# VHH binders against Protein HEAT-INDUCED TAS1 TARGET 1 (HTT1): the designs that were tried, part 26

Target 1, 277 residues: Protein HEAT-INDUCED TAS1 TARGET 1 (HTT1), of Arabidopsis thaliana (Mouse-ear cress) (q8lfw5)
Amino acid sequence: MESLLECFAITDGKCHPDCLKANNEQEDYDACQSAALVAVSLISSARVIFKIDSKYTEYSPQYLVDNVGKEEVEGEMDQPSCQYTVGNLLSYLVENVWTKKEVRQREMDQQRREFTVKDCFEFAFKKGLPRNGHWAHVGCIFPVPPFACQIPRVPMKGEVIEAANVSEALKLGMQQPAAARLHLFSPEFDLVGEGIYDGPSGNETRYVGLRDVLMVEAEKIKGETVFTVQICYKKKTSFVKVSTRSMILPLNGDDESQVTEPACLLVDFCIPRFSIN
Key: E = the ipSAE of ESMFold2; O = the ipSAE of ESMFold2 at other seeds; V2 = 0.75 times the mean of E and O plus 0.25 times the DockQ between their complexes.

## First folded at step 15 (VHH; framework vhh_7sr4_2)

Design u1 (at its last look DockQ between E and O 0.65; V2 from the best seeds 0.63)
Fold by ESMFold2 at other seeds, look of step 15:
Structure u1 (fold): chain B 277 residues (1-277), chain A 121 residues (1-121)
Amino acid sequence: as target 1 above (277 residues)
Amino acid sequence: EVKLVESGGGLVQPGGSLRLSCAASGFTFSDYAMGWYRQTPGKQRDLVADITSGGYTYYEDSVKGRFTISRDNTKNTVYLQMNSLKPEDTAVYYCAKGRGYFSWRPAFDSWGQGTQVTVSS
């Protein structure tokens, strides 16, 4: 279990110095990178828990960032530039790594797409995932090489299992760590400390948005179920207890619907369920 | 006041079996995950097995297939059936109360006194 919790730590993009510098200049939050990091953490954890991997194996979140939501191009692997040859590798390195130009293609592609943790799981089940060392580390700004399609990927088979309520979410969390998204309100989230995050508390509240989280614990407090989630917020990773009470959330002030439905602070619970052949 | 009382330890020959029991009181047993840890002298306690409030189980690799954790919520008791025991299983075994229904992070704040298991060779 201790090693599984270490898998929830956020990576900081420790690759080429130019990638580190460019990554540090990004905004604090990147939705695609967040979804990819949560997804690979849960895939690695589940594969160890169910003994599909014999030990904890890191998979590439950057592969997900680079590829989820993109349409396949038939015959792409047969193109001369897609072959993994010394010539193609050298051409890529000369053009993209050894020049002193800024290479932000991966980050720009990411900003033109949005995807969720569920999308990441579905993609992984369809395409497999390379190990982290076989693909660029998260935060790397170098363009994807044309021969990337020949980088080995670990095949994965399974389905995404979702929960619509607290009882179903408990069942998911008992089997393995689960993904969810958390509605964040300021300043309440910044001030929660060791307490239970209850969301908005007054007129001074501001909606920050949804954040991907890892649901790792559940307990009963005063008769109510409380989930503990791991979250990276303002570049700090922490564990926070979150209320599961349904409430009307003031998400952005204006809502054109005539009726606002109650919602929980945690939504979109899911796990990757692997098949074994 | 949380109280955990282990029993069932002892001396056994390699290949033998023991069944550990842990009687729990002072809390609503069915709301909590329970676990078994073991410790050899000079080392930290290591997880052996745990079981969620809903009955889902997890085992350390070295004991999977040989040990079985179970719980009886009507008796407020968690068990560890240990089969095919090896000298490497020699340790003090501790019953532990989890923090809630489940936890995927270390979260034990209540322990029993431990029961010695010795596998002679």
Scores: ipSAE 0.628, ipTM 0.804, lowest interface PAE 0.8, mean pLDDT 80
Fold by ESMFold2, look of step 15:
Structure u1 (fold): chain B 277 residues (1-277), chain A 121 residues (1-121)
Amino acid sequence: as target 1 above (277 residues)
Amino acid sequence: EVKLVESGGGLVQPGGSLRLSCAASGFTFSDYAMGWYRQTPGKQRDLVADITSGGYTYYEDSVKGRFTISRDNTKNTVYLQMNSLKPEDTAVYYCAKGRGYFSWRPAFDSWGQGTQVTVSS
């Protein structure tokens, strides 16, 4: 019933004190959280653009973080502990929220998984997604409850469409906002401001890594195509213009292990294309 | 300087049709998305339709199936064919220029003077 589901939402995002302490020590970037956040943003956007949702509807990135890449246990839905009942909810709360020993043990047992935005789309097309708020804050340091498989999900049907180059990416972006990944270099990215980020520029460049981004705009500046992306970096979200020129990227900082082929700063373009079913 | 000039408005009976045109100058037309907005007195301008530089089109719900946006890059002109007009369509219609090939943010930055469309018995 909806009152049972609302129990998770009423936590108001609060975590156990020991979880809060551990979170304060967390790094600035979590690839799984980033991929999930980008994926749900694009799903919400596409669904309203193509009138599958009548208004902008938020879906749970936390459900993706908790479930993408998880092996399905045969018969799990039939187990007594998997049933969506008041008793099972209370047992979960007693064992996992109110006892400090269980919270610490679950911190140690939880394994990080690595997945991409594409993986999130494929999972959503296979399993559907719950609305945000129906699956909120369950995935802090609390283990996923056994009855979570019965939390309502919105079914979604579609496929992932990828672009191999800038020209194809431009065509995808005209249809809907798209995902991409951006090669980040320090200090150049920190210094870009309102200008165009054009990657490594000198001897002191350090490769930071790839970041998931939302490609939301494209324009022609001085004869070149420039994409505008939304990116979360150092816990700040901003819009950045990115050069699309091909260049040699020093991905590890050493010449001997460099990629010898020219590449773009933006790669791995994709969109979720929904079917009408 | 960007210049957008609308034409084709007027008075029409319910169920009738009008075709709006917008002549554009002062920029490379084929590099930019274009759109139509409308405004009733006392209300904000609302998007009616837009078209990307590549020809992808988008419509607000109330006009879908009745209105068609199109562009002619050789004439630097964007059109709005308006069929099955209703009294609710009465408004000033504005041509708008986008910032680039497409944008999924609030992105129209130049406007024409507007043309009045009135649907009345």
Scores: ipSAE 0.621, ipTM 0.802, lowest interface PAE 0.7, mean pLDDT 78
ESMFold2 (binder alone), look of step 15: mean pLDDT 82; pTM 0.830

Design u2 (from n4 with F109W; at its last look DockQ between E and O 0.51; V2 from the best seeds 0.63)
Fold by ESMFold2 at other seeds, look of step 15:
Structure u2 (fold): chain B 277 residues (1-277), chain A 122 residues (1-122)
Amino acid sequence: as target 1 above (277 residues)
Amino acid sequence: EVKLVESGGGLVQPGGSLRLSCAASGFTFSDYAMGWYRQTPGKQRDLVADITSGGYTYYEDSVKGRFTISRDNTKNTVYLQMNSLKPEDTAVYYCAKGRGYFSWRPSAWDSWGQGTQVTVSS
């Protein structure tokens, strides 16, 4: 019984050591993990703010990574191998986790469809989410277990609300934290410190890309609205003040010939609005 | 210099009503969230209600339906209408100024008033 408790502890939402090693050796940015992490943070926050959850409840970002964009197979959850049993858990662990040779091959064969925070919200409203620690998976380098369809999920009802501009985003943020994407430029972002991130500033600017962020605060500084966002970049989570000025962004290192219209550094604002009752 | 001055506290019977006011100066009132907190001796200040610069309101569960926060940006004043008062509502009530339009961070409030005593007893 103690060895079975060890198996459950391994699948208690924790990754296999080889998965942690592979993750640490992978690229700095994973768009799917980023979107999933932002999505569950906002879901957890909104559910507490609107008193749907009585306390802050962590939901599984790995479940989103594993399942958003996945095709459902008819009748799959009725099959014996898809049942959430001790035997099926042990078989999965033996075949996929404890047999280290196949971990590397499965890592190479694993497919991940890119998705957004909005996609994560829509999925959560359709399928619900398991609490963190209840999703028995090491999805970073292992296949989703067949019995995953039987994992208990918290049902969620609501809709995604988007904002088209800063004024609308401000109103969303007054109700709850919001998701957005931030255009990152190097070295400006690395050097911002406690100041306001204004994006590109000169000859040595390099476009890093879009990053999912949590908008958590807004204030007026020198007549302009400034949002504070939480962002994870280079494995470090921080709060950064971001300018909302419209500007021409030099994306992908190109000259002025590619820019078309002024844009803001923060785009794609959205929130998960939960239904009451 | 930011200044927050509470008024309207006092002694009231259970079931009674009071209206607290907080007159604000030293900042552009309409750009900031405002809040009411209360504190009993030996305990931490607890949120009672807050209101964003845009008028979105939030209430502690124990006061929801009984208390109403509001703001008048022309008078630079935030109010707390307290109805159906209970002895458990006895506390010093503090007005608080937010850092900006809204904040979901732990350090949301940067200025406080002196407090006004509310006592609910027979």
Scores: ipSAE 0.689, ipTM 0.840, lowest interface PAE 0.6, mean pLDDT 80
Fold by ESMFold2, look of step 15:
Structure u2 (fold): chain B 277 residues (1-277), chain A 122 residues (1-122)
Amino acid sequence: as target 1 above (277 residues)
Amino acid sequence: EVKLVESGGGLVQPGGSLRLSCAASGFTFSDYAMGWYRQTPGKQRDLVADITSGGYTYYEDSVKGRFTISRDNTKNTVYLQMNSLKPEDTAVYYCAKGRGYFSWRPSAWDSWGQGTQVTVSS
């Protein structure tokens, strides 16, 4: 019934539900949750396109947020000592949900984790992913339950394929949507409207940073290849046309590197490539 | 001027086959995705199949395994081979030109042919 085109249309004009939840709990973009959302979108798409899944299947971005880049700790998902009992569920709820007053009285010291879409793919290939809804926490992000290793995960094997340039990215995008990162400049990005985002201009430009995006469309406009990306920015999902021309970008960093090498606004193209065996 | 001319429609018995052709002109054919849509009276056009500029294909669920889209860039032509036709396949079939090389977004088509009638009945 619902095609891949319908899946992207459903998210048109708004963020993925998990991304909206994260944005409402934070005023700034959270890179780890954006990377997880891009990663699960691409995994779901690739698995249907390459006939690994018989229909579009949603996987849990929250599982990636909770586990990618985290060092193994006793009681984690993959620990052999884990168990699934009513007692473990109840003690988890008592410690983490029902005693929220104690958590709020004691400021949480939990540190946020940083990871990329590539990290998410590699993690998924190593650990598999649960379906969306099967990996759920009650309340906010806090310690993973000791019985989490018993939650079903779909095994996945494959590798990350990266594209080194626009031409290679174009060929990969014809097979499936691709992940990329977009260099954002203010106010240019906020003012792009229906036009083509072509990066910095003038003395009033401020570099905002990189944002994870889904590359979903490519076309030729006035002789130039232009990619359309889906991006969640300032709590809103939108589609933006992005120039693919090389240019010298005024980034914060090593000035010698910044001034000597042209770069594109879209970088770090990658897709998940699943193994048949 | 972009021009898309469909041919190959007609009346066919259930279980039969037809091959639709769409001759394209007025643009650089190899730079664009192409598609086939169909429409019954009073309804919107529905995607049947499409093919990217690089030859990757996609099909509506109800036609998977029965229909095959293909393109010949040397003849600027896109085809739809329709096998095992059913009465529910009866519709006007339209050739469509995409806006670019590929799209994973809905409504990415900017030009249409006049359509060719396919009728499946006996």
Scores: ipSAE 0.641, ipTM 0.794, lowest interface PAE 0.6, mean pLDDT 77
ESMFold2 (binder alone), look of step 15: mean pLDDT 84; pTM 0.849

Design u3 (from n4 with D31Y; at its last look DockQ between E and O 0.91; V2 from the best seeds 0.00; counts 0 for: SAP .676 > .668)
Fold by ESMFold2, look of step 15:
Formats: C-alpha cells, structure tokens, sequence
Structure u3 (fold): chain B 277 residues (1-277), chain A 122 residues (1-122)
C-alpha cells in the first residue's frame, strides 16, 4: 500500500497545480476547512496528551472536508474500480485529472455540505483518519476517486464529550483543548484588539454567524470568567478573549424586539475522548 | 503583588526523595494553574509539571512516574514530591503561576519565584 500511495501522490501532486489558490479563493472551503482543521488539531492534541500517539501526529483535514456527510454505497468496496490498484489509479488520472476538470469542480461543489466539529469527531471514530500527507490534496478540485476508501487510515475509537455550561466547559478545557462555536458580530469582533470580545454593542451590529474555534485557555478577569479561543477569521488566525456571560443575542440583524433565551457567545463545547483498550 | 516562595530544596543522594513547597500570595490561588520549572546552568527554564485550577496534572516525560505535583487551595500552596531522584534532576526549581485556570498555549506561566536548589549527588 505504501508504494501505491506514493504513485497516487506523485500524480495527484501534479494534478493540483493551482489547488492551494482555489481553496484560498473560496469562502465555503475556508469554513469547511476551519471545522476540519479544528477537529484534527484537537484529535492530534488529545492523542498526545493521553499518550495514544507517542508524538504529535498530524491528521488530514482535507480527508474530513472530502468525506464527512457522505453516505456509504453498499457493495462499493467489492467493485473492480474501488480496488486500490495501479490500473485503477491510472484510469482515474486519465478520466478525471487530464480530461474532465470542469466536471470535477462541479461534483466537488455538489458534495459540499455544512458540518460541525462534532460531525468530524464522529466520522473519525467511525472511519479513522489518514495521516496528513497520505491524503494531501487528493480531492481538492478533482472528484474523490472511487478507491479512496482503501487509502490507509489510523483507526480511532472514542466518544464525543459535550459541556452544557461554562462550569462544565472549564472542566473539559482543563483536560485538553476543546472545540466550541463562537457567535460573531460585526464590527465588534473586528475591533476587539487585545480586549475581551463582548458581542453586540449597538444598533449597527450585524450578525456574521457561528465560527468553529479552539478553546485553549480560561482566566478570571475582573470577576468574570473568560475563555481564550483560537479562531481563523478573514484569513487571519488569532487568539481572542471571549466573555462567558449570558446575554440576549440579536441573531436576526435589525430585529431588536425579539424575545429570545439568554445565551453565551460560545456554545457547543466538546472534546474527543479516546478509548483505551 | 504576586509572591511565590519555594522551599524544600537541598542535597540528596541518587534514589532519594525531596518535597518542594511553594507558598503563594497576592492573588486568588484557586483561580490559577500552578507549575514547577527547573533550570540548569546555561539552559532555559523547562516545565517539569503543572496542575490546573481544578487539579488536573501534567508531567514532562522524564519525570512522569517519579514526581507528583499537588495543591492545597486552603493553604495556597503547591507541592512537588520528587522520588527516585537522579543526578540529571539537579537544577534550580521554580514555582510558577499560570495565566488562569488552565492554558494550552505557549508561555502558559507568567510569574516565578526565586527558586530553590536541588542537588542530586553521591
């Protein structure tokens, strides 16, 4: 399998001459890549912290981007084209890389679905993950080959552990870095600088949406518990301190009259907990 | 003013044990992770062990199984029990205060004490 992977990787590397540029130009790819990047970062971290991996091992976020949310096709593993062979690799390259570029981009767009970090963890526990480099840019702008299910993956077993409140989120964060989602408001987030992001502040606040983040630190500042998160926003990765106070969030933009439940800016805390067996 | 005072260092034979203590004042102890660093001449201080506000502990590989970090929030004190000491453990040991309840970022600790010498020699 190692030799076949090297043959595939060499050809795949030449079939993605502008793959990095295409990924960086597409906002949907950045959002999906953000969830996948958070997930693999947490998996790599947890596996080292709990001594499952002897050293920090990078896993493929692109594999998650390409495969999360896809249905298994019954019997596909036994099809001749699904087998990981030199002939099937060459046929894939001729049909998809050298002759069918426009069709492949359309198929990738059709398969893009929103997914969460939790979805990525569940997928990893079910299917395992390849190491980064084994699944580099295989499915970047080309269709995922039918024999991709045979590419070696590190098996992983575990469960997703969630937190319902700030107190429980603190306990998760003390064990390992945790995933969360952050409600972003413009212009407040753009203006936070080195301060604490407190969310909406006035009539011209615009709701941007949720972003997947890595919760990596927690502090008590002026009587308030704040979390520090790592976030990629507008192509820039940074650390931001975020308030944990409960508040009414204006998620509908200009509608300030809505009655909503109090919520925090950070929600959906979770970690991957690996089984020891 | 943050104040960290280490004690319990000294000279010990290989295979021996020492217990370091660090008395903390000038901050609300229970809100902060605490750690122990050590430094040999000519090298940077290296993290040996740390303990979160909630009591979760982490160790450098070379000391795991031999050293135990603990804390007593009622006495504002963090401890490092060092067993099966080796000559390689010879260093100045520093108590450190974290930035908050926990941190997984680089430079997670921002305040240190004066240090206490530990010397393992026959």
Amino acid sequence: as target 1 above (277 residues)
Amino acid sequence: EVKLVESGGGLVQPGGSLRLSCAASGFTFSYYAMGWYRQTPGKQRDLVADITSGGYTYYEDSVKGRFTISRDNTKNTVYLQMNSLKPEDTAVYYCAKGRGYFSWRPSAFDSWGQGTQVTVSS
Scores: ipSAE 0.698, ipTM 0.853, lowest interface PAE 0.6, mean pLDDT 78
Fold by ESMFold2 at other seeds, look of step 15:
Structure u3 (fold): chain B 277 residues (1-277), chain A 122 residues (1-122)
Amino acid sequence: as target 1 above (277 residues)
Amino acid sequence: EVKLVESGGGLVQPGGSLRLSCAASGFTFSYYAMGWYRQTPGKQRDLVADITSGGYTYYEDSVKGRFTISRDNTKNTVYLQMNSLKPEDTAVYYCAKGRGYFSWRPSAFDSWGQGTQVTVSS
């Protein structure tokens, strides 16, 4: 059993050439990959903080990318092609990892690709998550193998806890790192450096959109609560201090926020709260 | 200027108890997480326990169930109640001030007191 898992994990370092090329040509931002990365980071952190995992354990963000939002087929685990065997693994590797499969990649690209960090937590609580390495790049650009339903998953039980305002977000952040989404404006975000990002500042401001972030720190600066978030932007991961004051955001109608109503730059705070059975 | 003054250390027998106190001044106490570190000679300070500004507490595994951190924002004081003391708990204990309400980043604490010696010996 562990030998079969080790065979699957070995493909992690030998990603298919088409997958490597496609990833290198990928645009700077992919909402689904961002949400999955934030979600697994928070799950790993929470499980260590609350002593559910004895040490930091990495879970697979690719499993989330591949499976969130897809209907479960009843009885799928019992199908012959779903059995986690050496034969099925080798057949998959020969056909999909070690052979060029550009046509199959196009078929996979037609999947539902929009989900949030909250969706990832709910999925993880329902289905569990495999450890990273058990589901590494197998689901990259390749079709998900039919026997994927048999890959071991760590069961996870819990609920998503959300915050409606800055005061409640502080409370969540004191328990564990939290997810949030950040309204990005250009060029202001590019120029923030080590200062406090406080959003739009002039006539040349352009709304970039929302980005999933990790809220990891909070402090009081000049009478204002300021959150520090970890964010990946233009392929660079950094920590940025963000203002929490309400303001009118010029979103140009690209998302559901009202332009005339005050809003914060950080929204959609949540954490995964694990339960004990 | 941030000032942290520890007290309550001393010599105690194994199985005994001590209560450490840390009086804080020079900052708005209720805006900051507080913690207790300990250090044996030649080693770096290790986190023993910490408490966020909102009262959430965290403990190193070796002290969980035996030590209790608490704070009194009206007295600007953080406490460490140490029960069932073991010789391995012998160290200098330092009160620490966090950088804000909470932090999950490395080096979350940036100010320390002078320390108070705790010695657990027969």
Scores: ipSAE 0.686, ipTM 0.851, lowest interface PAE 0.7, mean pLDDT 80
ESMFold2 (binder alone), look of step 15: mean pLDDT 83; pTM 0.836

Design u4 (from n4 with Y101W; at its last look DockQ between E and O 0.68; V2 from the best seeds 0.62)
Fold by ESMFold2, look of step 15:
Structure u4 (fold): chain B 277 residues (1-277), chain A 122 residues (1-122)
Amino acid sequence: as target 1 above (277 residues)
Amino acid sequence: EVKLVESGGGLVQPGGSLRLSCAASGFTFSDYAMGWYRQTPGKQRDLVADITSGGYTYYEDSVKGRFTISRDNTKNTVYLQMNSLKPEDTAVYYCAKGRGWFSWRPSAFDSWGQGTQVTVSS
């Protein structure tokens, strides 16, 4: 297990230098990139844990960023427009380069939907994933040509298994690391250090939002179940212990939020459960 | 205080079998993952097998199919059944206690016993 968890720190994949430069100049947080990175980390980990991959294999988060949430049909890779042919290449060049469809491209870019880690798992099970480096090289050019579907992808069969509560999340975490989302409050999260993050306290709390995390440990501390999550926040990855008790969360803001139902700081637990078929 | 006491080591011929036991005390045994590590002189401890609180097991590739980890929560004991032993299995074997029900983090185990010697020689 320890060698498997060490691999989590190396899955931040980058592609073409121009894409790498643009990525490094992005603002501090990108929700789609975050979800994609967590998803490929969990897929790689699960496939090694269950001996589906003989060695830790990195899959492309950029493929997920580029393709999840678009209107795609089953069997996309066997459609004529997905074949790498002279005709499809020419059609791509005419539509996207030679006719200067820049206005149309910017309109399509504005329509990109945000997606979750669960969406990434479902997409991976439906379409498979290319290994990291294969897609990053060809998929850094926007828009992605349809015939890029002929790039080798590893087929993945499985389903998303979710947990509705802490007890169910424990059972998932015993099998493999799990995805979750964490409600972040400032300054409490910035100050947690080696302690247990227990969310908002006092009148100076600001709600930052939800962040995708990897649930990697569960322990009992002072009678309370505490999950440890791996999180990338402000471009640093760290492990944070998180309280699992239910509480009223001020999600609309520091002082004026109205949340009437108790919630936990960690929500949306899920794992990718692989099958042989 | 956490106390882990290994037993069952010894000298055995290649192809033989041993069963290691680890008696645990000082904590609520059923709330913790348990594991077995081994170490040769001058090297760091290497994971052999572990078992979560819920009974899920993991094995290092070199022992899979030959070793079986198990636990008995009524006796607060974790076992390592070692079959088809090879000279390469010669080491001091340590029982280890995890930090909780499970851990996928680096350094997942926080307590060890004093170890029991296993020697496999012809």
Scores: ipSAE 0.621, ipTM 0.796, lowest interface PAE 0.8, mean pLDDT 78
Fold by ESMFold2 at other seeds, look of step 15:
Structure u4 (fold): chain B 277 residues (1-277), chain A 122 residues (1-122)
Amino acid sequence: as target 1 above (277 residues)
Amino acid sequence: EVKLVESGGGLVQPGGSLRLSCAASGFTFSDYAMGWYRQTPGKQRDLVADITSGGYTYYEDSVKGRFTISRDNTKNTVYLQMNSLKPEDTAVYYCAKGRGWFSWRPSAFDSWGQGTQVTVSS
């Protein structure tokens, strides 16, 4: 099996030119990739922290992107195309890699649902995750091969633990890094620098949307709880201090007729809690 | 003013045990993570162990299973129990105060004690 994986890495590790062109022209945020990246980071971290992995182990975010939210096909594991064999590998390569199929066709032929970090954790607990090198080479820009179900996966058991408020989130963060989503406003977020991100300030504030983040630190500053998050935004990874103050967020622009409930900039806190055998 | 005072260092034989204590004052102890670092001549201080406000612990690989960090929030004290000591454990050990309840990133500590010498004789 390792020889086959090495052969696959040589041929399937290279991105198709059309995939590179499409990727370079993609300017918009990809929520599925963001959720998958945060999820694998937290899984890797938690597994080392709780001594399930003896060393930091990278798992495949692409496996999550390719599989979360998809319905299982009955009997899929029993079909000949699902066997991880040299013949099936060569058939996949002929059909999808060496014939230079259009990247745009693959994107149109696949049905994928938007998913969250929580969905990624639940999926990982149900199906396990392959190590990054094994799956990432298979799933660059080509269709997921039918025999992908036989690629080795690390089994994982556990549950998702959520926090409803800042106090609960603080307790989760003491155990391990946590996932959260951050309400982003422009230009305020771009201008925060080393300070505390306080969200919208009246003028020409524009709501950018929610972004998946890793909550990695908590401190009290001038009597207020402040979380530090790791975020990838505009292709740059950084650490940002975020206010936990409740406030009215202008998510839909000006709303002269309605008042929304106060909310925090950070929402949807969760962690993967692994079971011990 | 933050004050961290280490004690319990000394000379021990290989295989011996030693218990370090760090008395803390000048801040709300239960709101902060605490840690132990050690430094050998010519090197920077390295993290040995830390403990969050909630009691969750982390250990450097070389001391796992031999060292135990603990804290007593009623006495504002953090401890490092060191068992099965080796000559490689010889260093100055420093108590450290974190910036907040927890940190999972580098540079998590902002205040330090004077250090206490631990020597494991050959």
Scores: ipSAE 0.589, ipTM 0.767, lowest interface PAE 0.8, mean pLDDT 78
ESMFold2 (binder alone), look of step 15: mean pLDDT 82; pTM 0.823

